# Designs tried in a protein design chat: VH-VL binders against Interferon-induced protein 44 (IFI44). Part 6

Target 1, 152 residues: Interferon-induced protein 44 (IFI44), of Homo sapiens (Human) (q8tcb0r1to152)
Amino acid sequence: MAVTTRLTWLHEKILQNHFGGKRLSLLYKGSVHGFRNGVLLDRCCNQGPTLTVIYSEDHIIGAYAEESYQEGKYASIILFALQDTKISEWKLGLCTPETLFCCDVTKYNSPTNFQIDGRNRKVIMDLKTMENLGLAQNCTISIQDYEVFRCE

## First folded at step 7 (VH-VL; framework fv_lumrotatug)

Design s62 (from e0 with light chain L96P)
Fold by ESMFold2-Fast, scan of step 7:
Structure s62 (fold): chain C 152 residues (1-152), chain A 119 residues (1-119), chain B 107 residues (1-107)
Amino acid sequence: as target 1 above (152 residues)
Amino acid sequence: QVQLQESGPGLVKPSETLSLTCTVSGFSLSSYYIHWLRQPPGKGLEWIGVIYYSGSTDYNPSLKSRVTISKDTSKSQVSLKLSSVTAADTAVYYCARDYSGWPLYFDYWGQGTLVTVSS
Amino acid sequence: EIVMTQSPPTLSLSPGERVTLSCRASQSVDSNLVWYQQKPGQAPRLLISDASNRATSIPARFSGSGSGTDYTLTISSLQPEDFAVYYCQQYNDWPPTFGQGTKVEIK
């Protein structure tokens, strides 16, 4: 079936212009392909720079990977929040796709302050990350859907 | 338990290739990243490169043309080769483990091995 | 690449004193900063990650703070075992880079 993004025209244009003025091509949509990290990684690894967009009732947030996700390899990750027409970004730093898209916080011995848990439909985020993204400290991020785009 | 141990010649001649081995025990190279770092006498640390559990590598751009990192998982060994050495490459060389994750930090280090570049 | 600058290069202190070490990045590292302790003849030891998150087994007298380009490591009451060189490292961008170190020595 044809897979359609949840992004409005305006939001797509804002994200495209902010992240290099490149075309966004949809690679993965949780509600269509399944909320499993294995499926996401299979579709999104080795695709070049990618933009992950997470939709909740109150927020649109996500992650921009400056290099291709490759399983077991560090990539430079920029987190963002899209509020109205403004983007707040904060560099997460060097991160692997396995720790970024993780549903078991006890599996890794490295500390993390941001994780996308598709299985439980939630984003795990510490207070500092929320502050740096301009989010209210009491916000909760329950995933209604999430999408990953190739940036061309 | 978890250990990393560097080995190789302590003296290398200018223009030759420096070759070091890091032998690990207590864990599998198929599940962890190994980094090489160095510290010239009296100076700070410099990151050289990493080999991922997949066998892929990334190198410091300042050293990329001269550095090769490889591994033999069956022998639990990671190798570093640095070509065309000069006196500026004199340093204590470390291998360090980084569990696949975030943020990037080094949880276990080898004791380090001093390499002097001199004729 | 991001350049990390530490100051002062050397601090001479007595046990029991409070000390603050500074680390400045050439551009914002967004709290993606690690502190290490290195004693003579030893490999570095992880102290603090994410600018302020103390590593397991590290005593409470060590604390980190800062944001943007400016970070500090504080030791609230120096113990004899704390005399060492301290390094900061950023992991905001490739390659990871270290400061030149601050030596905390006894006097």
Scores: ipSAE 0.086, ipTM 0.683, lowest interface PAE 6.1, mean pLDDT 84

Design s7 (from e0 with heavy chain Y52W)
Fold by ESMFold2-Fast, scan of step 7:
Structure s7 (fold): chain C 152 residues (1-152), chain A 119 residues (1-119), chain B 107 residues (1-107)
Amino acid sequence: as target 1 above (152 residues)
Amino acid sequence: QVQLQESGPGLVKPSETLSLTCTVSGFSLSSYYIHWLRQPPGKGLEWIGVIWYSGSTDYNPSLKSRVTISKDTSKSQVSLKLSSVTAADTAVYYCARDYSGWPLYFDYWGQGTLVTVSS
Amino acid sequence: EIVMTQSPPTLSLSPGERVTLSCRASQSVDSNLVWYQQKPGQAPRLLISDASNRATSIPARFSGSGSGTDYTLTISSLQPEDFAVYYCQQYNDWPLTFGQGTKVEIK
């Protein structure tokens, strides 16, 4: 059985057009492959540029990595929020996959102002990042699912 | 190829500090977390602590007042120091690597080194 | 801390028999559970992760199952090389904790 994306056709085309116009190939889906960072990294490292899409009750947000994720190496990360047909983006800067995909943000220091915690199903963001993405001023967002695509 | 190797004195006197070194090869300490674990003779495994790629540490609360983990990335070495030892600290000590760089479970272990605490 | 309790402490079985080992957590660990095999004089070996995900080199006769607080490791047909101590470990919360082990003895 093929794994299918939660993205609508329209949202998929909007994201493709915004992030280089290339095909999106699903590498990882939390609800199918498990919300475990080890599985995510095994599937998503060394795959070229990737798009991570996070689904909450009220929001679609995510991260675009301009280079392959590689253990201990920095990739340029652009955060985004998708609201209807509009994309708000914010350049996070350089981030390793280990700091971006955290196992438990409540226990571990992070140099980033954005973290995806698959274990606790939460996204952590600082206030400035939330403002630039057009989100309400909360510090955490609950994850219903998240997906990582190879951009090619 | 990934390897971890513990080393240090096999005998430590009561009240002194136990000092062990874990030397790694086949991967960078900048990219992985290293844990220390121990196993007293005839007993089960106990987690001691972890050192992160950043150099930050987390310890088992039962040992936190006595334990220090540090690393020298240029030498590919992780150090364990346990102060004020007693006979209860006699155990085989292991260093181990996290699966995929997260402190969840262990894909590679050192062979272990027996430390006996006696006068 | 989360306390892990394994049962039984010891199992004595003949080759070819099915063996089931139990691991119970004092609170839910949400399938964040690992099984290790330890043979005499050796370091533990990773066997099963995420409660049911068999490690790549591990024979198909080993399987894991369970959820919440109750987990099992099953060996469908015991082989002579399977005599060992088996440990479960949780990684749902800090500190990481292990069960006390189940010793599997042949015959």
Scores: ipSAE 0.005, ipTM 0.487, lowest interface PAE 14.4, mean pLDDT 83

Design s8 (from e0 with heavy chain Y53W)
Fold by ESMFold2-Fast, scan of step 7:
Structure s8 (fold): chain C 152 residues (1-152), chain A 119 residues (1-119), chain B 107 residues (1-107)
Amino acid sequence: as target 1 above (152 residues)
Amino acid sequence: QVQLQESGPGLVKPSETLSLTCTVSGFSLSSYYIHWLRQPPGKGLEWIGVIYWSGSTDYNPSLKSRVTISKDTSKSQVSLKLSSVTAADTAVYYCARDYSGWPLYFDYWGQGTLVTVSS
Amino acid sequence: EIVMTQSPPTLSLSPGERVTLSCRASQSVDSNLVWYQQKPGQAPRLLISDASNRATSIPARFSGSGSGTDYTLTISSLQPEDFAVYYCQQYNDWPLTFGQGTKVEIK
């Protein structure tokens, strides 16, 4: 009936407080809905601001969209990393959901500064982005699961 | 070869609607975003708005109440309409292609068309 | 909106000189910054994207650097074809905003 988040209560409250949200409502969970960009976009577009949380072996990282994802439209994206109770953030800038989630943008020459590749279960990120998020120099992070929440 | 070309009347009367067309070649409007920008004589650049491959638009808040951008993908044309013009709207108007990804930059520009608002 | 301020407004230089142009944002733009070159009667030309990534066919004498609110464009040895107006632009947030330009003119 209900899908449950992998996010601990403490981490959920930290993220809510940092991004000013009152409630996080789970829209998509990779392990439940399938690691498929089409399903993710169907569930997450037109939902208002969203928080994407990516779980790896050593880190919790993600992206906050300040406005609704919409088909083929730029949204202002803030990247974050959660280490213990501290959030490091770095603004990716204006980015489309298709570019961010690698929804078959192969026909376009899309850069690899930051991509959430659900099909290969990897986050690809350049050295500048890793440094700004306080991460070790390792341009690929394996995805164990990822979740997208609607924020208020 | 990628090319963008602006066209439309070079003179518009105060209070009327400025209408410009950007005709593109060498690529499909179903795959790229097109922005409109303007530059008043002797001044800097101002962003007007964008039309996405989906047909959705975003506009500069300072112009949003007066501006409409639309497109006809079959004709490879993007249109700009700016209503209730004044002398302050006198500028060279450009259309520019967005890489349609990230980072956001303009890789190709039209040559620009001067629009003078005068009676 | 994010306000972009360029300085100085004008630089008068001779060929062969090194030039550094400044661009400051009213808030951090996190390297989401582009540099364009514009010659009289022409459309702007892309030089540098993502603060430091030189565009295809742009000579190596052009380089970009900076982070946060402060960015610079450097021309290591000014050539005659480099006399132009240079603009910085942010894409960190809507609306897209440009600096007022720095004119690099012959002495």
Scores: ipSAE 0.378, ipTM 0.779, lowest interface PAE 2.8, mean pLDDT 86

Design s9 (from e0 with heavy chain Y53R)
Fold by ESMFold2-Fast, scan of step 7:
Parts: structure tokens; C-alpha cells; sequence
Structure s9 (fold): chain C 152 residues (1-152), chain A 119 residues (1-119), chain B 107 residues (1-107)
């Protein structure tokens, strides 16, 4: 089975150069493997550092995890937006894969700043996160596709 | 309702292992992460490490070679062991409950227990 | 590791005064910043998370602001129960690090 990335050659090189020059190996593609966070986690946990790229009609955004996602463990997450050839990044901080990839808008008494909802094909962000990434004030982004790469 | 209580020897000799227990009530250790922190008298807080729901751990790199955190979920207890102690390890030691979500903060703390390292 | 520096070390104030406490990080922490209050003989208590989100049950006189490397905790009108040490903490990266604290004491 041949699974191909939606990244252009140029975007792939920009992301590689920005996040340490590592080779990107495609682990998961929503349109191929199914838009379900459970499938994503099964394919992407315990794989080392990962780069998640989300494609919408008007934006390319994502998340970089410096260490392996492991269920119930914190990982340092860097959010990014790619606009033309420029990357804006904002550190989400320490986050578990369950809070990053979930269907809930809030957790307890505080909203999470960034959530990837594969089931409803939406990225949910608070206003501060959108502003820090240089995005228009729109709290929900529709997912056309998303991909996760192992970085090595 | 939610409580955390630290216990252990208040006096430890240099080169020995410091051993503390945090006993929790009002919640299950299978549902929350627990951290250990310390505060030398008159100084600020230092993070020691965390134990997750699974029993996995992460430690402050400055202490990693000397620290072990473990738990017994059936006894509602989390343990801290710090080997090869010196006077620099004299501090009030706290266990704290992690909100276990985002943002990362401690919603409940134990009362703290003073451990003095002296001969 | 990210070094957190709080200033001033001590503030001597009277009830009713407005208080501003400073916290600076050695590198940007992108608002991944928490404030705690510690009263004598007690464990720390959560005040503010995500730089500006006041915790449940914390009085409205407490507010947090800032971005990048510079953060501020403000108490709009100091009450007798507010005399305490205040700590900032980052969760931008491992290990978690705290400032040295600012002591707010009665004049």
C-alpha cells in the first residue's frame, strides 16, 4: 500500500529545516486510515518525535512533539502555523496525547488551548492560541486531512 | 474531602537514603498524577518528579540519578526515595496532585514534611 | 532549564494598597505560567493558571497578565489575608521551574 503525503516538496523542506532537519516518515493519514483519534494514537504513540500537519481550506497548522507520545504521559508540544513560507510557532507546553487528540471542548474548569477532533474533523482553539499563531479570529478550523510523521 | 499527607523520618544522615510516603484520600491514584516537590528553608520550590496513572515516571534531570518515585494504588500511597543525601537536600517535601489535564497545575497539596540532613 | 526570576524579593505594604509582583523567565514560556500563594505554615495554593486564568474560588482582586518572558500578578486592594509569599512556575518545558518567591509583608 502506497500512502502519499499532501505536503508539497517545498513545505516538507521548510518543516524539516524548522524542526531539526530530520527525515519525515508518514505514520498516519486521516483520509486513508480513518478520521478517528483512536486510530491515530494506535499508529503514532511510541514512535519517537512526531510532526502532525493539519490541512484546512485556508490554513496549514500542526503540532510538533519533541518526544514520543505515550498514553497518560506529558510531552512538550510546539504548535505551528505555516503561511506561505513562514512558520509561526507557539509552545502549548506540557500536554498528554489524550488532551491534544480529543473531542471535548473543555477539560474540567479550563478549556484546552488546542484540540484535534478527528471524529468531527475540527480543530478547536482558544482565542489566545489563534492570535499567537497569526490566525484570523475563528475558534474552529475544519479539517480536510491531517497527517502524522515520525521525525528521525 | 481530597487530602494528601506526607510522612517519613524528619532526620536523615548524610550519604543515607531519604524515604517518604504520601498517603492520599478522597480520590484514586489510578485517575491522577502525583508530583513530589521540595522547598529548602527560606528558599523557593524545586520540582522533583511525577508518577503517572500507569506508574510511569519523569524526574528532574538534576536529581534523576538519585530519585525513585513509586506507588501502591491499593494502599493509596506514593513513595519518594532520594539516595546519597547531603545537607543540600534539607527541605520541606511536598506531594501534590496534578490536575491531570491542561493547563498543568497542582490543585491539591500535602501539608509538607521537613527533612533535615545532619549527622 | 528555564530560570524564573521574581522581583522584588520583599514588599512591605499596608492593607488597601495595590500590589504588582513581577516574574521573568530566561526564555519565552508562551503564557504557560502559574501563580501560587503560600501563607506561613501552609502548603502553596493555586491562584492563576495559563498566565491570566483565575482559579475557582480565588477573589477577583487577583489578576495575572503578561506574555513571552515577562509576567505580572496584581492584587488590586490588598486584604489582611493576602500577606503571604507568591511564587510563579512555568510548565512550558521539563523540568518544571519556580521563581524564588516574593514576600508580601505587613508594614
Amino acid sequence: as target 1 above (152 residues)
Amino acid sequence: QVQLQESGPGLVKPSETLSLTCTVSGFSLSSYYIHWLRQPPGKGLEWIGVIYRSGSTDYNPSLKSRVTISKDTSKSQVSLKLSSVTAADTAVYYCARDYSGWPLYFDYWGQGTLVTVSS
Amino acid sequence: EIVMTQSPPTLSLSPGERVTLSCRASQSVDSNLVWYQQKPGQAPRLLISDASNRATSIPARFSGSGSGTDYTLTISSLQPEDFAVYYCQQYNDWPLTFGQGTKVEIK
Scores: ipSAE 0.277, ipTM 0.761, lowest interface PAE 3.8, mean pLDDT 86

